# VH-VL binders against Interferon-induced very large GTPase 1 (GVINP1): the designs that were tried, part 6

Target 1, 242 residues: Interferon-induced very large GTPase 1 (GVINP1), of Homo sapiens (Human) (q7z2y8r1479to1720)
Amino acid sequence: DKRLFVLSILGLQSSGKSTVLNALFGLQFTVSAGKCTQGAYMQLLKVEETFTEELGFDFVLAVDTEGLRAPEHSNKSKDRDNELVTFVIGLANLTLINIFGENPSEMQDILQIVVQAFLRMKQVKIFPSCLFVHQNVGEATATDQTMDGRRRLEQKLDEMAAIAAEQEQCLDVTCFSDVIRFDVNTHVYYFAHLWDGNPPMAPPNPRYSHNVQQLKSRILMTATQESRGNIMKISDVKSRVQ

## First folded at step 5 (VH-VL)

Design y31 (from z3 with heavy chain D103Y; framework fv_zimberelimab)
Fold by ESMFold2-Fast, scan of step 5:
Structure y31 (fold): chain C 242 residues (1-242), chain A 122 residues (1-122), chain B 110 residues (1-110)
Amino acid sequence: as target 1 above (242 residues)
Amino acid sequence: QLQLQESGPGLVKPSETLTLTCTVSGGSISSGDYYWVWIRQPPGKGLEWIGSIYYSGSTYYNPSLKSRVTVSVDTSKNQFSLKLNSVAATDTALYYCARLGYYSEGYWFDPWGQGTLVTVSS
Amino acid sequence: QSALTQPASVSGSPGQSITISCTGTSSDVGGYNYVSWYQQHPGKAPELMIYDVSNRPSGVSDRFSGSKSGNTASLTISGLQAEDEADYYCSSYTSSSTYVFGGGTKLTVL
C-alpha cells in the first residue's frame, strides 16, 4: 500500500488538474485521472522512487473543483457546492486557494465556503493546511501594493471566520487564525499569470522563479510534515471517494 | 521542421464515434512548453476550438463539446488523438490538429496540420 | 460559443491599406493580451500572422500589423497585394480558460 500526499486546488478558474503540480514539482507523470462521486476531478501523479523516502510519500493526488459557481446560486446548488468543497478540503493534506486578480473581496463567496469548511473540520479535529495564490495581478510589484493586498485578504478571512463561528456557535473563534494556523506574510503568494487556466503556465518567467521556488518549498515542507502525521494510503482513497 | 499530420476515417455514420489521430514529427510531444489541440471547420464556416491536451494527460475542452469529446496522448508514439461520441451531420467538418504555446511560448496556434475532412453521413 | 465579431468581408485595391476588426468583451479580447490572427487561403490550413496582439512571427511580412483598443483588436494590411486575398480569423483566450475564434473575414483584392 503506497503513501499519498493529497493536494486540493480550489478557485473560480481551472487549475489545469495535474498541470499546476507539473509546474510546481517539475514533470510528474499522471498514473490515472477521473471524476469521483462528489464531482471533483482527481489525478494521481507518481513521485520518482529516488525521492519517496526524502518526501515521505509515493504519490501525489491532485484534486480540482472545476464545477464551483460563485455567483447566482440556488439553495440546492449552494448545498451541493458546500458538500463538494468540504469533501475536497477534507481529503487534502494541503489546499491551494487560487484567487484571480488583486482584490480578494470579489471571491467572498469562495472564501466564506472555505472558512466554513475549515471550521467544521476543526470541530472533528481535522487540521488541514492552506496556501493562497493570487494570480493575474498587475505588473506593479510595489511592496506597499502587495502588503495592502495581504491586509485586505486577512480582513476578509477574519470577517468570514467570525460569521462562520457565529453560525456554528464556536464562541472561541474570532479570526481566521483561530480556525487554522495562518500567517498572511508566509501563506500568500502573488503571481502574474502563474496559474493562467488553459493552458496553464510552465516554466515561470525569470521575474517569478523565486516566488515559485518559495511556494514549492512551502508545499514540500507541508507534505513532509504531513507524512510524519496523518498521511493517506491508496486503499483509503478507494473507500472514501467511491 | 516540426510537422503535424491528421489521420482517420473520412466517413462516420450518425450516432457513432469519430476517432482521429495526429502524428507529430520533427519534434517531441513531451515538451512542457506546449499543448496539443484539435480545431474544426465546418464547410464554408469558421473555426471552432475543440480541446487541448498537455503531454501529461491534462485536458481542456470546449464546453459545448465537453460531454462528447475525449482527447488522449501517446508520448511513446509521439501522437495525440480525438474521440467525438454520438456524431451528427453538424459534426461534418475539416478537423485540424495544431500546437498551442502558453505563457513563455505564448497563447497561439502554430504549426497546424493540413486538416482532414470528416463527413457524417449514413 | 459565439464567435468574436468580424466583418464578413473587406476589399481593397493593390497598394492600399485595409483594416479588419475583431470585437469581443472584457472576458476575452478586452481582458487579455492573447489575440492572434490567422490567414487561410482556399484549400489550405490557417497560418499564423500575428500573435499577442501585435507580434509578427518570423517570415511574416511587415505589411501586417496588429493592435487593440478596449474590446476590439485590429489587423491592418498595408501595401495590399493580390496574394493577400484570403480569409482572416482572429482568436482570443477567455476568462473561462477557453479559446474563441472570430467569424472570419473574406479579403478581396480588387
Scores: ipSAE 0.000, ipTM 0.400, lowest interface PAE 17.3, mean pLDDT 74

Design y32 (from z3 with heavy chain D103W; framework fv_zimberelimab)
Fold by ESMFold2-Fast, scan of step 5:
Structure y32 (fold): chain C 242 residues (1-242), chain A 122 residues (1-122), chain B 110 residues (1-110)
Amino acid sequence: as target 1 above (242 residues)
Amino acid sequence: QLQLQESGPGLVKPSETLTLTCTVSGGSISSGDYYWVWIRQPPGKGLEWIGSIYYSGSTYYNPSLKSRVTVSVDTSKNQFSLKLNSVAATDTALYYCARLGYWSEGYWFDPWGQGTLVTVSS
Amino acid sequence: QSALTQPASVSGSPGQSITISCTGTSSDVGGYNYVSWYQQHPGKAPELMIYDVSNRPSGVSDRFSGSKSGNTASLTISGLQAEDEADYYCSSYTSSSTYVFGGGTKLTVL
């Protein structure tokens, strides 16, 4: 049986997923794809043989929460989103949380659900690995503005953690770092927008390429450590999904 | 309170195999995201990481020692062990076992055992 | 042989502040925020003093602080006391999924 790394992706459109996966892993092939009963889209990718021993896994299972972005009017929609987010975080060896726009407040609903999921998992002693990806950072964004963005995200996460802790009756949680190990300087990656329109065949934005390489290095490091510590087989995925 | 305790022979002859065991008490070796580790310190010298093991049996070894080292785990006894083959006088050291965090639990060593002195002689 | 560079010794008087450096490369100290510091008294096992560059475990005095700039991590001890006299070791995770220690620094309190 073959070794598997599960990567969950929150807040990314399906159309962007293959671009991100190709940029991060490069040499991989889709073996199968489809939706699971929980509503997540799953794609099984085969890692090229030359990399399998160094990475410690043979396959990547990419799990996507396509379409999870806008709040709905009904309580049922909110419950479904919370269940789906908790499921994909719990299934994954690593979760990428994609934040759209340049202001974290635009993603308030997603951040709230994610923090609540992490807090509930902490109560049952499950400590998921996650990385935040902030997309569409303008080319003109200065380093200090990026630092201000990180400060704003951290403040928002702390605020949401405090609210979630009150709702879950967890008196020892006052900030996000009480929920999960988090450093805003090392667990958040800012991406300049990658060119995807005119002019055709233009080279990628150099800043975007650099940030993708840094994120790729972090993901590969995490994947190597997770697969060495917790060797998962393809047959094990069925048990976790059910 | 989690405690680690080393045990094994204090004297080993050159070319023989050194075997040490670490007993974990006050917590489960299979609980949390932790590796279990051997570190040594020759008398009057610094610390050297030997190897780490996860309760599933997955291992990491110091490249300079990997041809001679095997670390194993016995979850039923809450123990993990070090075997160092073909010992020489340069392997004389205090041998420590320790707990090592992994990713979400961090990458630092705490707690440590008291250490056991192993002399390779005669 | 250790991969991280520390001064062999440092000394200070009671009440003084001292700093111990730990220099590596971009593949260990410079590449990760996973630097820890250990205090070792003669005849005793090492004890964790600082983890993740700058964090203190419960029970460690506020006089101990850690920082990092580029490829160099630093341990600072303020208000130096006689009981601080010990050997100090830094440690870092590496890009090869291994762990390295510094050569150790002997702190003498005069």
Scores: ipSAE 0.000, ipTM 0.407, lowest interface PAE 17.5, mean pLDDT 74

Design y33 (from z3 with heavy chain D103L; framework fv_zimberelimab)
Fold by ESMFold2-Fast, scan of step 5:
Structure y33 (fold): chain C 242 residues (1-242), chain A 122 residues (1-122), chain B 110 residues (1-110)
Amino acid sequence: as target 1 above (242 residues)
Amino acid sequence: QLQLQESGPGLVKPSETLTLTCTVSGGSISSGDYYWVWIRQPPGKGLEWIGSIYYSGSTYYNPSLKSRVTVSVDTSKNQFSLKLNSVAATDTALYYCARLGYLSEGYWFDPWGQGTLVTVSS
Amino acid sequence: QSALTQPASVSGSPGQSITISCTGTSSDVGGYNYVSWYQQHPGKAPELMIYDVSNRPSGVSDRFSGSKSGNTASLTISGLQAEDEADYYCSSYTSSSTYVFGGGTKLTVL
């Protein structure tokens, strides 16, 4: 049985999260792909043998949700999304939260679902690792713009955490950092448009390529740290998805 | 064996610009996920973070000093520098350069240079 | 003066344990697990003793330990030795995306 690092990506149904996954792992050998019983799409990626001892795992399982934008005024669809998010976060060694553009209502939707899931997991002492990827920003390299964006995201996460904690009667939670370990300066990545032109046929934007390498480096280092003492086996995933 | 060493004038006159350079040896300033930082300590007082720079040139400054401070990096010389404009007696301090982890390298200062004393006096 | 509050001095005898506190707000120590501690001997640069609240770098004695409760981080030194006599500074990341230090604590080994 081979060692497995599970990477999950969450985003709204129009968030471009499959583009992020392909940019991170498009050069890797895909062994298997398909839908699991919870509705998530999974890709199994083989790590080259040269790197398996250094990284501590043999495969990466990339788990993508099909989309989380529920139809308005539908309790069944919201329950499905909450169940899927909880499953995907619980399965993962690291979860990427993909935010597309700067639409406040879309950001609100994903942050509410994610913060609530993390708060529920905190109550059963499960502390998932997460990174935020903010995609489709105009000037991702502009320090002042990214700093303003980071402050807005942190403020919104703290707001959502306080609201969720109040609803769940969690007296020890006042901000998002009380729910999981989070630093807005180092756990948030801003990406310009992937393509310098009209996707999907345009060449990659060099600014986007740089940011992808930074995020990929962080993911691999997180995977290496977590593989020391607590990495999944492929048989473990079969047990969880059945 | 990574070592940092500050250099610059020990005495600067009021209203002039203080320039300090940190030389990195035993490793590359462009290697790994690190910011390179300046921290100062007035005699008998505590530590104050001045600013940080990534080898690409991206900078972050202490808001209290932002209008007077510029940090730059020269990857070809494996050095980074501090310029502090319009100095006053209150800028008299030991000035340290240090390495700051970023992302997977964490967020703490290690190693530090030995420090250089800068006195602002006419 | 300093953003984080530390006692100006603490003292202990060889073999005893002491604790140094570092108190901030929910916007720094209370909000993040990015607290580090530094030891400074006279005429020397600060040296990292603890990072991420409770972790020790290689080469630092296990007599040094760190913890945090609410807005207060603590450095505990057990089995005090003469060479522990130094100034100790805490540091934290802040919600303003900056780094701040405590005022420092002078440890005297009696």
Scores: ipSAE 0.000, ipTM 0.412, lowest interface PAE 17.2, mean pLDDT 74

Design y34 (from z3 with heavy chain D103E; framework fv_zimberelimab)
Fold by ESMFold2-Fast, scan of step 5:
Structure y34 (fold): chain C 242 residues (1-242), chain A 122 residues (1-122), chain B 110 residues (1-110)
Amino acid sequence: as target 1 above (242 residues)
Amino acid sequence: QLQLQESGPGLVKPSETLTLTCTVSGGSISSGDYYWVWIRQPPGKGLEWIGSIYYSGSTYYNPSLKSRVTVSVDTSKNQFSLKLNSVAATDTALYYCARLGYESEGYWFDPWGQGTLVTVSS
Amino acid sequence: QSALTQPASVSGSPGQSITISCTGTSSDVGGYNYVSWYQQHPGKAPELMIYDVSNRPSGVSDRFSGSKSGNTASLTISGLQAEDEADYYCSSYTSSSTYVFGGGTKLTVL
C-alpha cells in the first residue's frame, strides 16, 4: 500500500552518510533500525507527508555496509564481504558507492568487492542501478580536478573489472561497462567537506549544494522509473530481509 | 539546434582503412549526459550498432567489429571519428553518427546525422 | 539474422490501429526495460519514436505507444495516417552491454 524506496550505501567509513541522507530527503524520521541476518544495518525512514507527492515515495529503507571489511585481506573476509555486498546491492533500488580520495587503499578494496559483486550478479542477470559519491576528497572542487578524478576512477574500475573477470573466469569482460551500465561523467558526484549549511556560521559550498540537487534529481527519477510498472511495498522487503 | 554531420570518403578500396568524422554543432560533446555513436545500414538491410564513445575516451564496440574498429574523440574540435580497418565489400553501407542518451534506466539514439554512403570497391 | 525478431511487413487503412512486435530473449528485451523504437522514411535517417519501452519523446504524436510483455515489446500506432508509412526498427540493450536492432518492419498505409 505504501511506496518504498530502498537506498543502499557502500563504504568502509561512515563519513557524511547522515549529511547525504538529510540533504537528499529533507524532513524524515526513523521508524525502525537494526541489523538484518546478513549483517547490514537497516534504517526505515518515514518521509514527511508534505514531501511524499514530490518524491514519489512514502518511506526510505537506508541500508549500510560500512565497517564490513576485516583488516586482513583473507579469503574468509573477502567471501563474507562479497556475500554482504551482493545482498545489499540486490536489495536496493539504487546503490550509492562511497569513495574516499584521501585513502587509495580503502578505495581499491571497496572497488574490488563492488566490481566482483556486480560481475557475479551479471552472471545471474541482475543489473542494479548505482551512483558513485566522492566525499572529503580535498582538491576535487575545480572543474578540471573533477574531470581528472573521473578519468582515474574509470581507469581503476576497468582495472578491477579485468581482475575480477580473470578470477571469475569471465573472459568476455574487459572493462567496468561490460559489468554494469555506467557513465563516469553522470554517475559520479563530488562532495567537499566544506558544507555547513548554517548562515550565522558560514554559507554552504555552492558546488556541494549543486551536486546534492543533481543527485537528488537522479534518485527521484530512479525511484519513479523503478515503481512505474512494479509497486514495491514495505512488507515485501521485510520478508526478503528476514 | 543540436546537429550531427558525417564526413569522409564515399569510396574506399578493399583492405584499406575507412575513416569517418562526425561534427557536432549546437551542443558540446563534453556533455556528461551522452555517449556518441556510430551506426551503419547496408543497402536494403537493417541497422547495426558499431560502437560508442564517451568524451573521456571510454569506448564500447560491437563484438563482430571489435578487432577492426576504433572510435576516437576530439573535444577541441567537437568531433568524434570512426576508423574501420581492412574493409571489404560487406562494409558498404550508409554510416550514421548519433547521440546516445544515457541514464540508469535507458539507452536511446537521438539525434542522428543525415548519414553518409560509403562504398567499398576498387 | 537480426538479433530481435520483427514481422517483415504490416499494413492498415487510415484511421485503424496496428501493432508491431519485437521479440528477443531474456538477455535483451526480456531482461531490461530499455527498448526503443525508430521510424525511418525512405532516404532519411531514423527518428526516435519510443524509448524505455513506453516513453514518448517531445514532439511525437500520442498515437504512438509502446509496451512489453516477457520477451516481446510492441509498438502500437492508432489512428493511422498516410505519413506513418515507413520502416520501423526496435532496439534493445543486452546483458553484454551492447545494442541490437530488430530486422525492421515495413508499414504500408493505404
Scores: ipSAE 0.000, ipTM 0.409, lowest interface PAE 17.7, mean pLDDT 73

Design y35 (from z3 with heavy chain D103S; framework fv_zimberelimab)
Fold by ESMFold2-Fast, scan of step 5:
Structure y35 (fold): chain C 242 residues (1-242), chain A 122 residues (1-122), chain B 110 residues (1-110)
Amino acid sequence: as target 1 above (242 residues)
Amino acid sequence: QLQLQESGPGLVKPSETLTLTCTVSGGSISSGDYYWVWIRQPPGKGLEWIGSIYYSGSTYYNPSLKSRVTVSVDTSKNQFSLKLNSVAATDTALYYCARLGYSSEGYWFDPWGQGTLVTVSS
Amino acid sequence: QSALTQPASVSGSPGQSITISCTGTSSDVGGYNYVSWYQQHPGKAPELMIYDVSNRPSGVSDRFSGSKSGNTASLTISGLQAEDEADYYCSSYTSSSTYVFGGGTKLTVL
């Protein structure tokens, strides 16, 4: 049985999650890919044998949610979305939360779902690691990368955590960092557009490449630390995701 | 099913600004996997790429039209628009919006809207 | 007028094969393997037939094939059928990071 690191990516249906996933893993060694019964797309990637000892795992399972928000969603569909998000976060060693910077209502929706899920997991003493990725950050959203932008995100997360805590009757939760380990200065990444020009021969955007490398380094660091503790086996995941 | 539909005036007077909007349905314009483009076809002639836009607002224009063209995107309405300034009779054409897909190996325009005829005449 | 040269018309009989050429320069067709082909029926929008010189999208008949040699890309339609009667356009990427099209070829099925 081989060792497995599970990376989950959350976001609204059209938030550019596939761009981040492809940028992180590229055209690496895909062993299998498909959609699980819960509706998440899963891709199993093989780690080069040269790096398996250093990293402490043999495979990466990338889990991407889709259809979190669809035009036909009813109240029952929203409950399904909450269940899907909780499942995906619970499965992961690290969860990436993808945020679209140009639409405040979409940002609030994803934050609400995520905070509710993390709070529920805290109740059963599951403490997942997470990173926030702001995609499609242009000049108009440059303030999001500043101290003021990070402060606003932290305030919003704290507000959502307090509301969720009251609804779930969790009196020991007053801010987002009470729910999961979170530092707005180190757990939030801002991504520019992938290409600087017309595809397919447009040169890669140097800023995007830099952001990818920073996020990739953080993911590998988290994966390496997780492998020293509880790392999943492929057989464990197979039984949970079928 | 993903569908694109052009809308705008069928007649524009010389020297005025042509404004067209493309409405995307059955899918979201806020996707990192695609660009959104305008392509035109004068009656009895070939196709001409006008410009491309990414949902972030990044734009790329045909150099021959760059001084007169602006493409914009409105992700909240799932739409993108074309503004062509100082129109002349030679701008009379069928105007199409389309999705631009790409990979490391190539690119393609698919799907296309049905096209809207714009006549420039006084 | 058009950046890429196509014959104005080609003709064939049902069951035969025809080929449509698309000729550019080393700064477009000759410089890159980024050529796509589109079919346009009267009163309809263009439809993607071939991309990346020779790749077929899902739903396009394997009777359609693409190739390239030097500065010339070619679309070949085998087992010609009446429904293939349409205008065909090629498109190529350029060294200026733009997209250009051919003048179009009218295919007549005799």
Scores: ipSAE 0.112, ipTM 0.607, lowest interface PAE 4.8, mean pLDDT 77

Design y38 (from z3 with heavy chain S104L; framework fv_zimberelimab)
Fold by ESMFold2-Fast, scan of step 5:
Structure y38 (fold): chain C 242 residues (1-242), chain A 122 residues (1-122), chain B 110 residues (1-110)
Amino acid sequence: as target 1 above (242 residues)
Amino acid sequence: QLQLQESGPGLVKPSETLTLTCTVSGGSISSGDYYWVWIRQPPGKGLEWIGSIYYSGSTYYNPSLKSRVTVSVDTSKNQFSLKLNSVAATDTALYYCARLGYDLEGYWFDPWGQGTLVTVSS
Amino acid sequence: QSALTQPASVSGSPGQSITISCTGTSSDVGGYNYVSWYQQHPGKAPELMIYDVSNRPSGVSDRFSGSKSGNTASLTISGLQAEDEADYYCSSYTSSSTYVFGGGTKLTVL
């Protein structure tokens, strides 16, 4: 029975989350890939034997969703997105929440779904780990990672947490930090536009590559810390997926 | 639902400048990692990519048309526009605007506007 | 002149299978796995049917499939239905980082 680190990514359809996953892990180490019953796409990656003891796990299971608020889902129900999000967050040792661009409306939609899921999990004493990845921001914002951008995100998260708490009659929640351990200065990564040129083969932005390496280092550090606690076995995944 | 709609003159005289505008509704031009493109179709012929623009203003043009084409974006109006200079009868075509999606494995044009017929004639 | 070569027309009967080819060079179809296919009904805009050679977008019937061998990409439609009657266009990325299209194929369902 081998040790498994589960990494999930949530984002809107065509939000560039597949680009982030491919940049972090590539496909050269994929052992298997496929879709599960819940509508998530899973990709199993093997860790090289020389690094297994250092990291504390043997495999990484990357979990991606079909984009949230896809046209087919937008007319069905918001509850379907909530079920998928809750499943993906619940399965993961760490969840990446991919926010694309600086459009407040799109950001608010995904943040509302995510905050509601975290609040529901808090009520059953489950405290997931998460990192926010904010892509396709202005070059200055990505390079400087401005306090104004971080402050606006924190305000949005606090707003969504307050609304969710009112709906659930949870009197001890007034801001996002009451829902999950969160520091806007260390749990948010800002990325400039990835490409220069006509896609799909435009050259990658060198600053984007540097930031991806920093995010990857944070992910691996989090995975290593979790492996000293209760990291999953492959047999445990079958129980959680069922 | 995201919808694109072309607007502009149906008739342009030879040597003049053709100006077309695409209005995006149901979504924002500045949202998502998308390019916005112009594609044309002469009557009874195939499709030809004209150019693409990213909401930041970065543009890429078909080399065959590069000397005559300018694409611009106005994020405040949620529109992008095509200017084609020195038109000739060979520029008579249905002009479509479309969204260009992509990932590391490929690209796709979806959705498309309904198309607008432009005839170049005196 | 179209950059990619497609047959002008193809026909089939309901329930049959047909294949439409799209032939380029090593600088486009042969050089990259970036091929998409579009369906155009008379008087309508093109609609995405296949992208990245063989991927179907949500809502497209599994009767439509794509493949590629060398410099030729193919669109196959199985279990032909009357509503499949349309013009079909292929598109490919090029070594000049541009996009090209085929001349189009008119599918007639007899």
Scores: ipSAE 0.131, ipTM 0.616, lowest interface PAE 4.7, mean pLDDT 77

Design y39 (from z3 with heavy chain S104W; framework fv_zimberelimab)
Fold by ESMFold2-Fast, scan of step 5:
Structure y39 (fold): chain C 242 residues (1-242), chain A 122 residues (1-122), chain B 110 residues (1-110)
Amino acid sequence: as target 1 above (242 residues)
Amino acid sequence: QLQLQESGPGLVKPSETLTLTCTVSGGSISSGDYYWVWIRQPPGKGLEWIGSIYYSGSTYYNPSLKSRVTVSVDTSKNQFSLKLNSVAATDTALYYCARLGYDWEGYWFDPWGQGTLVTVSS
Amino acid sequence: QSALTQPASVSGSPGQSITISCTGTSSDVGGYNYVSWYQQHPGKAPELMIYDVSNRPSGVSDRFSGSKSGNTASLTISGLQAEDEADYYCSSYTSSSTYVFGGGTKLTVL
């Protein structure tokens, strides 16, 4: 049986998360792909033989959540989104949360659902890791503007965590870092692209490549730490998906 | 200090192509995560966004102008340019170049060039 | 034709407070908190005054403030000064991933 590292990506429909997965891994390594019963799309990517011992796994299972946002806000749609998000986070060794600055109300909805899911996971002793991928970032001075953006994201996450904690009656939770291990300075990666659901067709810029490499390095570090612990087998995923 | 300066012909004949260039000084187009934009203002009227470009060459255009507009970037010269085809008298305007900053909560145009007046007449 | 509606003119006296409105639709001002405001003096390029509905860039007086309710964004100038006399433009991001401007408002300080 082969060893899997499970990587999930969450985001709004057409938020460019498919572009992130393509940029990180490409489709040339895909050995199978398909849609599961929860509405997630799964791709199995084979790790090159020369790297399997260094990384501690043979395959990456990439899980993408298409269609999280419904045209209308309804109780039925919200229940489905909550179920899908909980499933995806619970399955993953690492979850990438893709945020996009198109619609603040939709962004607030996704952050709230994600924070609620992580808080519920904490209550049952499931501790998934997460990283934020932020699209549409601008920098008047690279460091200064990035710090301002990080501060605002941290404030929003802390607000969502406080609301979720109130709803779940968790008095010891006051900020997002109380819910999961999170550092806004090291767990948020920025990309200066309006991806709009389409992969970039222009030559990649050096800053984009640098950010992708930093994100890949963080993913590999997380994967290496997980492989020392208790990495999944393909047979484990089959039993959990079905 | 970052400064932008427009240059190009002040007079263009109807049906010809207008070409404008923005020269960036005090900073590099290839450094930082910004788009570089063209915005115009007909005399006595309001502002109209024309298009944006990332230093990698990715472009976004105003749909009303998309069939006539091309924006390009030359990182080696620290410049970006606008080409507007088949000009008419209604294209007479002050043309500004600007930097587009943005983050997950919004966007802003800053700084702006001084603007260059382009008159379309025979 | 402008995509966003602003009053053509507003006026006030020194020390007074005035408000300029910017009305769009749910596909621009109403759908996003991505509204910016620009001040333009005659013969000069526009200058950023407010971004993201209510944020001031460094160097902009705290007399300038922004807000939004539904499909209408507002720029408020308190303690009006002679130097505030200018044209003011609002701008919004749209559901088509484009940028639109209002028709502009001429502020006269009486």
Scores: ipSAE 0.000, ipTM 0.420, lowest interface PAE 13.2, mean pLDDT 74

